# VH-VL binders against NAD kinase (nadK): the designs that were tried, part 262

Target 1, 268 residues: NAD kinase (nadK), of Syntrophomonas wolfei subsp. wolfei (q0aze0)
Amino acid sequence: MKIILVNNRFKENTEKKAQEIAGQLSALNVEVIIDNGLDEPYAGTVDFIMVLGGDGTMLRAARRYGQRAIPVLGVNMGTVGFLSNIEINELAEYLPLILREEYSLEARMMLEVAVFQQQSLLTRVFCLNELLLRSNSPRMLSFALEISGQKLEPYRGDGLIVSTTTGSTAYSLSAGGPIADPQLDAFIVTPVASHIINKRPLVVSPEREISLHLLEEREAIIGIDGQIKMDFGAENRVLIKRAPHPLLMVNLKAKPFFTSIDRSLQRQ
Below, E stands for the ipSAE of ESMFold2; O stands for the ipSAE of OpenDDE; V2 stands for 0.75 times the mean of E and O plus 0.25 times the DockQ between their complexes.

## First folded at step 18 (VH-VL)

Design RR6 (from OO3 with light chain S28K K36Q; framework fv_patritumab; at its last look DockQ between E and O 0.87; V2 from the best seeds 0.81)
Fold by ESMFold2, look of step 18:
Structure RR6 (fold): chain C 268 residues (1-268), chain A 121 residues (1-121), chain B 113 residues (1-113)
Amino acid sequence: as target 1 above (268 residues)
Amino acid sequence: QVQLQQWGAGLLKPSETLSLTCAVYGGSFSGYYWSWIRQPPGKGLEWIGEIYHEGDTNYNPSLKSRVTISVETSKNQFSLKLSSVTAADTAVYYCAREGLKHWTPYGMDVWGRGTLVTVSS
Amino acid sequence: DIEMTQSPDSLAVSLGERATINCRSSQKVLYRSYNQNYLAWYQQNPGQPPKLLIYWASTRESGVPDRFSGSGSGTDFTLTISSLQAEDVAVYYCQQYYTVPRTFGQGTKVEIK
């Protein structure tokens, strides 16, 4: 069995704990790869991914490994978020179940984001929470949104968020979007400081294709999961679809979303 | 390992339509742009066009009026039609994959072996 | 359209010596957000399809010998073969994939002197 341990190098206790866990697993004949985010994602075959840290570390793991259909377990080491399943002090209790593959999986929709110059693909990136289009200046943006070829009335404002249901409790919430059940597959489209009356958040079928482009020349930015930033201008277009593979989150311990929502939000 | 196999008629008369097919083996068809490129004997490479697995196309403007590229996703195949051929269309025709590393374009990383198409005078 | 111009058109180099091929694009092919030039080099041996050697201007593809290297910035790019081998006799092409249409240089034929 081969396992990737994903940690956040800027949390010293997580790095040391990852080394300890790797040693324990090696003693059980489990091959361990530690991914602290500095090197390229491990390209070889692995059976399981263990994320040591909070939601931010899970977001990085999802972007790096989410399209590989590998079980991913969130292990909380501090502030309780929305993406961890067990606490670090419970790991020894659950480790036999992990090794025997006795757990359930919860699929979480991811976004596939493709950025173009005209019709030429520049890059593709996957994300678990959201894409943010925002102005990179005091000036507002004028931009077009298309949903499966249907052109909406132009937007004017600071930007737009296209979120998964998992991302509904992140930036989308702060911009006025709804809290969504992460077991639903949907896009949540939330305007950011819109100056156009009737531009309300939209909940959109995951089968739709969402396209964005600027209607006038402005400096803008595409943000991915609050962790990646890409320049975006009048020559660019972005296309957003449901990713081919969901993130497969391991469920070892019951963590009802609705009964824990206030505690999880207070972590911010 | 991803491999491309291509086939089609190799000898045409002027005004006929060139028709070639490329099949993808040993890898994913979805998620990639697929290209046709040609090379007249003793000459350089000319990009003809590309198609995404969902059907979006981009064509070389010099050939756009005569070119159709299509996909048969269920068979992992894409095809080229070039209408109204002349002797100037005599070339080796290649299919190729527009490669991705870290989900970002990096050039044409897999090529078919090529098909010589001769347009008689 | 981005024009790609190679020089020289042909090059004769003694075995074991350095071969240098230049490629100039009519405009930049840099994706600014990644600081990566969308430029590739291909080798085409006689009777074979092209083979990718270098991508993003300077990164070698897997299995490409260390003697091949790419460099350059702006609109000027270079492919270098540090010590020419007999099997390196081929035509070399640069190609941009920043915009459509995709465009190739006219090719540089490398021969043993």
Scores: ipSAE 0.678, ipTM 0.869, lowest interface PAE 1.7, mean pLDDT 91
Fold by OpenDDE, look of step 18:
Structure RR6 (fold): chain C 268 residues (1-268), chain A 121 residues (1-121), chain B 113 residues (1-113)
Amino acid sequence: as target 1 above (268 residues)
Amino acid sequence: QVQLQQWGAGLLKPSETLSLTCAVYGGSFSGYYWSWIRQPPGKGLEWIGEIYHEGDTNYNPSLKSRVTISVETSKNQFSLKLSSVTAADTAVYYCAREGLKHWTPYGMDVWGRGTLVTVSS
Amino acid sequence: DIEMTQSPDSLAVSLGERATINCRSSQKVLYRSYNQNYLAWYQQNPGQPPKLLIYWASTRESGVPDRFSGSGSGTDFTLTISSLQAEDVAVYYCQQYYTVPRTFGQGTKVEIK
């Protein structure tokens, strides 16, 4: 068995723990690769990914490895989040199950984001939570939203979020988007401070494609999962689709989503 | 390693339609743009067009009215048709893959061996 | 369309000497977000398809000898062969893949003096 441990090099506690866990796994004849974000994603084949940290680390792991259809386990390192399944102090208890591959998987829809210079592909990104289009200034943006060839009325506001159901509890929620069942595949399109007060979020079929482009000669920003930033101008277009493969999240421990979200919301 | 094999008729008369096919072996067809490029004898390279595995196409404006690129994903093949050929269309035609590094294009990293197409009366 | 112009059209260099080829684009081919130039260099031998040498203006493709290097940014780019070898006799092309249509330079023929 070969396992990738994903941690955050800027979080010393996760680095130390990764080394410790790597040692333990090695003692059990498990090959371990540590990915702390310093280097490029490991290109070799692996059987399991263990994410040590919070939601941010999981998002990074998803972007780096999610398209490879590898089971991904979130191990919480003392942060509050929705993407971890077990706590670090529980890892020893569940490690035998991991090694025996005795766990269930939950498929989470990811986004495929393609950024174009006119008709030329610049890059693609797969992400677990959301794409954000936002103004790079205090001024509102004007941009066009197209869904499967249907052109909506121009949007005017601070920006727009296209989120997965997983991402519904992230920035989309803060922007007034609905909470979605993560077992459901859908796009959530949430306006950010729209000029139209009653502009409602859209729940869109995963079979559809979403296209965005600016209607003015201004600079905007594309944000991916709150971690990647790209400049976005009038000559750019972004196309959002359902990623061809979901993130396979490992379920070792029952963690009821709706109970968790309810508790989380009550704390705010 | 990824290899491209291409085939088609190499001799045409004016006004006929050029037809070439390129097949992908040893790698994924999905996720890539596939291009056709031609090179007249003793001259430089001209990009004809490209097709994404899902069928989206981009053509060189200079050839757009005569060019059709199609894909058959089930066979890992894509094809070029160029209608109303003239002597000016005499060239070696290449199929190529636009390679990706971390899902970012970085150039044509795999090429077919080329097919000489001669247009003569 | 982005026009690509190479200079010179032909270059004769002695074995072991430096060969320098320039390429200019009519507009920037720089993706600022990634700080990457969408510029590639190809080598073509007679009777063979082009071979990718350099991508993103300055990164060598796998298997390409260290004597090949690419430099430049924005609109001006250079391919350098630090020490010309006999097997380097070929035609070299620059290419932008920043916009559609893809465009190539007219080519530079490198010969041994």
Scores: ipSAE 0.914, ipTM 0.965, lowest interface PAE 0.5, mean pLDDT 95
ESMFold2 (binder alone), look of step 18: mean pLDDT 93; pTM 0.954

Design RR7 (from OO3 with heavy chain H102F; framework fv_patritumab; at its last look DockQ between E and O 0.90; V2 from the best seeds 0.82)
Fold by OpenDDE, look of step 18:
Structure RR7 (fold): chain C 268 residues (1-268), chain A 121 residues (1-121), chain B 113 residues (1-113)
Amino acid sequence: as target 1 above (268 residues)
Amino acid sequence: QVQLQQWGAGLLKPSETLSLTCAVYGGSFSGYYWSWIRQPPGKGLEWIGEIYHEGDTNYNPSLKSRVTISVETSKNQFSLKLSSVTAADTAVYYCAREGLKFWTPYGMDVWGRGTLVTVSS
Amino acid sequence: DIEMTQSPDSLAVSLGERATINCRSSQSVLYRSYNKNYLAWYQQNPGQPPKLLIYWASTRESGVPDRFSGSGSGTDFTLTISSLQAEDVAVYYCQQYYTVPRTFGQGTKVEIK
């Protein structure tokens, strides 16, 4: 068995723990690769991914490895979030199950985001939570939204979020988007401070494609999962689709989503 | 390793339609743009067009009216048709893959061996 | 269209000496967000398809000898062969893949002096 440990090099505790866990796993004849984000994603084949940290680390792991159909386990290390399944102090208890591959998987839809320079592909990004189009100034943006060839009325506002159902409890929620069942595949399209007061979020079929482009000669930015930032101008276009493969999240411990979100919301 | 094999008629008369096919072996067809490039004898390279595995195409404006690139995903093949050929279309035609590094294009990393197409009366 | 212009058209260099090829694009091919130039260099031997040498202006493709290097940014790029070898006799092309249509330089023929 070969396992990738994903941690955050900027968090000392996760780095130390990754090394410790790597040692333990090695003693059990498990090959371990540590990915702290310093280097490019490991290109070799692996059987399991263990994410040490919080939601942010999981998002990074998803972007780096999510398209490889590898089980991904979130191990929380003292943070509050929705993407971890067990706590670090529980790892020893569940490790035998991991090694025996005695766990269930939950498929989470990811976004495929393609950024173009006119008609030329610049890059693709797969992400678990959302794409954000946002103004790079205090002024509102004017941009076009197209869904499966249907051109909507031009949007004016601070920006737009296209989120997965997983991402519905992230920035989309803060922007007034609906909470979605993560077991449901759908796009959540949430306006950010639209000049139209009653501009409502859209729930869109995963079978559709979403296209964005600016209607003015201004600079904006696109953000991916709140971690990647790219400039977005009039010459650029974004195409958003359902990723061809979902993230396979490991379920070792029952964690009811709706109970958790309800509790989380009560704390705010 | 990924290899491209291409085939088609190498001798045409003016006004006929050039037809070439490229097949991908040893790698994934999905996720890539696939291009056709030609090179007249003793001259440089000209990009003809490309097709994404899902069927989206981009053509060189200089050839757009005569070019059709198609894909057959089930066979890992893509094809080129160039109509109304003239002597000016005499060239070695290459199929190529636009490679990806971390989902970012980085150049044509795999090429076919080329097919000489001669247009003569 | 982005026009690519190489200089010189032909270059004769003694074995072991440095060969320098320049390439200029009519527009910038720098993707600022990634800080990558969408510029590639190819080597073509007679009767063979082009071979990718350098991508993103300065990164060597796997298997390419260290004597090959690429530099530049924006609109001006350079391919350098630090010590010309006999097997380096070929035609070299620069190419932009920042916009469509993809465009190539006219080529530079490198010969042994």
Scores: ipSAE 0.909, ipTM 0.964, lowest interface PAE 0.5, mean pLDDT 95
Fold by ESMFold2, look of step 18:
Structure RR7 (fold): chain C 268 residues (1-268), chain A 121 residues (1-121), chain B 113 residues (1-113)
Amino acid sequence: as target 1 above (268 residues)
Amino acid sequence: QVQLQQWGAGLLKPSETLSLTCAVYGGSFSGYYWSWIRQPPGKGLEWIGEIYHEGDTNYNPSLKSRVTISVETSKNQFSLKLSSVTAADTAVYYCAREGLKFWTPYGMDVWGRGTLVTVSS
Amino acid sequence: DIEMTQSPDSLAVSLGERATINCRSSQSVLYRSYNKNYLAWYQQNPGQPPKLLIYWASTRESGVPDRFSGSGSGTDFTLTISSLQAEDVAVYYCQQYYTVPRTFGQGTKVEIK
């Protein structure tokens, strides 16, 4: 069995803990690859991914590994967010179940984001929470939103968020979007500081294709999960679809979403 | 590793339709653009067009009125049709994959062996 | 359309000497957000399909010998063969993949003096 341990190299205690866990797993004849964010993602075959840290570390793991259909376990090392399943001090208790693959999986929809220079693909990026289109200047944006070829009236404001249901409790929430059940597949389209009063958040079928482009020359950016930034201009277009594979999150311990909403939001 | 195998008729008369097929082995068909490129004997390379696995196409404007590229996703195949051929269409025709690293284009990383198509008089 | 111009059209170089091929694009092929030039170099031996050598202007494809290197940014690019070997006799093409249509340079034939 081969396992990736994902941690954040800028949090010193996570590096020590990753080494401790790697040693314990090696003693059980498990091959361990540590991904602290410094190197490129491990490209070889892997059976399981263990994320040591909070939601930000899980977002990076999802972007790096989420399209590979590998079970991913969130292990909390402090502040409880929405994406961890067990606490670090519980890991020894659950390790036998991990090794025997005695756990369930919860699928979480991801976005596939394709950025174009006119008709030419520049890149694709996958994300767990959201894409943000925002102004990169004092001026507001005028931009077009199309949903499966249906052109909505133009938007004007600071930007737009296209999120998954998992992302509904992140930036989309702060911008006025609804909290969504993460077991649903949907897009949530949330305007940011719209100057057009009738632009409400939209909940959209995951089978739709969402397209964005600027209607006039402005400096804008595309943000991905609050962690990646790409310049976006009048020559660009972005196409957003449901990613081919969901993130497969490991459930070892019951963690009811609805009874925990207020507690999880208060800790952010 | 990914390999491309191409086939089709190699000898045509003027005004006929060129038809070539390329099959993809040893890798994913989905998620890539698939291209046709031609090279007249002793001359340079000319990009004909590309198709995404879902069917979206981009064509060289110089050939757009005569070109159709299509996919047969269930067979991991894509094809080229070029109508109304003349002697100027005599070339080696290649299929190729637009490669991706970190989901970002990096050039045509896999090529077919080429098919010589000759348009006689 | 982005026009790609190579120079020279042909080049004769002694074994072990340096070969330099230039390529210029009519527009920038730099994607600034990634700081990557969407420019590739291909080698084509007689009777064979092109083979990718260099991508993103300066990154060597796997299995390509260290004597091949690429440099440049924006609109001006160079392929260098630091010590020409007999097997390097081929035609070399630059190609941009920043826009459609994809365009190639006219090619540079490299041969041994």
Scores: ipSAE 0.686, ipTM 0.872, lowest interface PAE 1.7, mean pLDDT 91
ESMFold2 (binder alone), look of step 18: mean pLDDT 93; pTM 0.956

Design RR9 (from OO15 with heavy chain D56E; framework fv_patritumab; at its last look DockQ between E and O 0.93; V2 from the best seeds 0.85)
Fold by ESMFold2, look of step 18:
Structure RR9 (fold): chain C 268 residues (1-268), chain A 121 residues (1-121), chain B 113 residues (1-113)
Amino acid sequence: as target 1 above (268 residues)
Amino acid sequence: QVQLQQWGAGLLKPSETLSLTCAVYGGSFSGYYWSWIRQPPGKGLEWIGEIYHEGETNYNPSLKSRVTISVETSKNQFSLKLSSVTAADTAVYYCAREGLKHWTPYGMDVWGRGTLVTVSS
Amino acid sequence: DIEMTQSPDSLAVSLGERATINCRSSQSVLYRSYNKNYLAWYQQNPGQPPKLLIYWASTRESGVPDRFSGSGSGTDFTLTISSLQAEDVAVYYCQQYYTIPRTFGQGTKVEIK
């Protein structure tokens, strides 16, 4: 059995804890690859991904590995979030189940984001929470949104968020979007400081294709999960679709979403 | 490993339609752009166009009026049609994959063996 | 369209000596957000399809010998063969994949002197 341990080398002693867990797993004849964010994603076949840390570390793991359809377990190391399943002090209890592959999976929709220079693909990025289009200057953006080829009235404002339901509790919420059940598949399209009065958040079928481009020359940024930044100008277009594979989140311990909403949001 | 096999008629008369097919083996068809490139005898390479596995196309403007690229995803195949051929269309025609590393383009990483198409005068 | 210009058109080099091929694009092929040049080098042996050697201007494809290296950024690029071997006799092409249409240099024929 081969697993990836994902940690954030800049957060307290997660590096030390990752080494300790790797040692425990090696003693059980498990091959371990540590991903602390410095190297390129491991390219070989793996059976399981364990994320040591909070929601931010899970977001990086989802971007790197979410399209491989590999079980991903969030292990909380102290700060309560939306994406961990067990606490670090419970890992020993659940490790036998992990090794026997005795767990359930919860699918979480991801975004496939394709960025173009005119008609030419520049890159694809997958994300769990959201794409943010925003101004990179004090000036407002004027931009076009198309949904499955249907051109909406132009937007003017600071930007736009295209979120998954999992991302509904992140930047989309701060911009006035709804909290959504993460078991639903949908896009949530939330304007940021819109100048246009009738621009309300939209909930859109995951089968739709969303396209964005600027209508005027402006300095803009595409943000991915609050962690990746890409320049975006009048020559660019971004296309957003449901990713081919959801993130497969491991469920070892029940974590009721609705009864914990207030607590989870207060901890952010 | 990914391999491309190509076939089609190699001898045409002027005004006929060139038709070539490329089949993809040993790898994923989905997620890639698939290209046609040609090389006249003793000359350089000319990109003809590409198709995404879902059917979106981009064509070289110099050939756009005569080119159709299509995909048959269920068969892992894509095809080139070039209408109204002349002797100037005599070339070796290659199919190729537009490669991705970490979902970012890095060039054409897999090529077919090529098909010589001769247009008689 | 981005025009790709190679020099020289033909190059004769003694075995074991250095071969250098230049490629210039009419516009930058650098994607600044990733700091990557969307520039590839191909080798084409007689009667065979092109083979990818170098991508992102300076990264060797797997299985390509260390004697091949690429350098440059923006609009000016070089392919260097540090010690020419007999099997390196071929035509070499640069190619940009930053814009549509994709464009190739005219090719450089490398021969043994």
Scores: ipSAE 0.724, ipTM 0.884, lowest interface PAE 1.5, mean pLDDT 91
Fold by OpenDDE, look of step 18:
Structure RR9 (fold): chain C 268 residues (1-268), chain A 121 residues (1-121), chain B 113 residues (1-113)
Amino acid sequence: as target 1 above (268 residues)
Amino acid sequence: QVQLQQWGAGLLKPSETLSLTCAVYGGSFSGYYWSWIRQPPGKGLEWIGEIYHEGETNYNPSLKSRVTISVETSKNQFSLKLSSVTAADTAVYYCAREGLKHWTPYGMDVWGRGTLVTVSS
Amino acid sequence: DIEMTQSPDSLAVSLGERATINCRSSQSVLYRSYNKNYLAWYQQNPGQPPKLLIYWASTRESGVPDRFSGSGSGTDFTLTISSLQAEDVAVYYCQQYYTIPRTFGQGTKVEIK
């Protein structure tokens, strides 16, 4: 068995724990690769991914490895989030199950984001939570939204979020988007401070494609999962689709989503 | 390793339609743009067009009216048709893959061996 | 269209000496967000398809000898062969893949003096 441990090099506790866990796994004849974000994603084949940290680390792991159809386990290390399944102090208890591959998987839809310079592909990104288009200034943006060839009325506002159902409890929620069942595949399109007060979020079929482009000669920003930033101008277009592969999240411990979200909301 | 094999008629008369096919072996067809490039004898390279595995195409404006690129995903093949050929279309035609590094294009990293197409009366 | 212009058209260099080829694009091919120039260099031997040498202006493709290097940014680029070898006799092309249509330089023929 070969396992990738994903941690955050800027968090000393996760780095230390990754080394410790790597040692333990090695003692059990498990090959371990540590990915702290310093280097490019490991290109070799692996059987399992453990994410040590919070939601942010999981999002990074998803972007780096999600397209490879590898089971991913979130191991929380003292943060509050929705993407971890077990706590770090529980890892020893569940490690035998992991090694025996005695766990269930939950498929989470990811976004495939393609950014173009006119008609030329610049890059593709797969992400678990959302794409954000936002103004790079205090002024509102004007941009066009197209869904499966249907052109909507121009949007004016601070920006727009296209989120997965997983991402519904992230920035989309803060922007007034609905909470979605993570077991449901759908796009959530949430306006960010639209000048149209009653502009409602859209729940869109995963079979559709979403296209965005600016209607003015201004600079905007594309944000991916709140971690990747790209400049976005009038000559750029973004196409959003359902990723061809979902993130396979490992379920070792029951974690009821709706109970958890209810508790989380009460804490705010 | 990924290899491209291409084939088609190499001799045409004016006004006929050039037809070439490229097949991908040893790698994934999905996720890539596939291009056709030509090179007249003793001259430089001209990009003809490209097709994504899902069927999206981009053509060189200079050839757009005469060019059709199609894909057959089930066979890992894509094809080029160039209508109304003239002597000016005499060239070696290459199929190529636009390679990706972390899903970012970085150039044509795999090429076919080329097919000489001669247009003569 | 982005026009690519190479200089010189032909270059004769002694074995072991440095060969320098320039390429200019009519527009910038720099993607600022990634800080990458969408510029590639190819080597073509007679009767063979082009071979990718350098991508993103300055990164060597796998298997390419260290004597090959690419530099530049924006609109001006350079391919350098630090020590010309006999097997380096070929035609070299620069290419932008930043916009559609893809465009190539006219080529530079490198010969041994």
Scores: ipSAE 0.916, ipTM 0.967, lowest interface PAE 0.5, mean pLDDT 95
ESMFold2 (binder alone), look of step 18: mean pLDDT 93; pTM 0.957

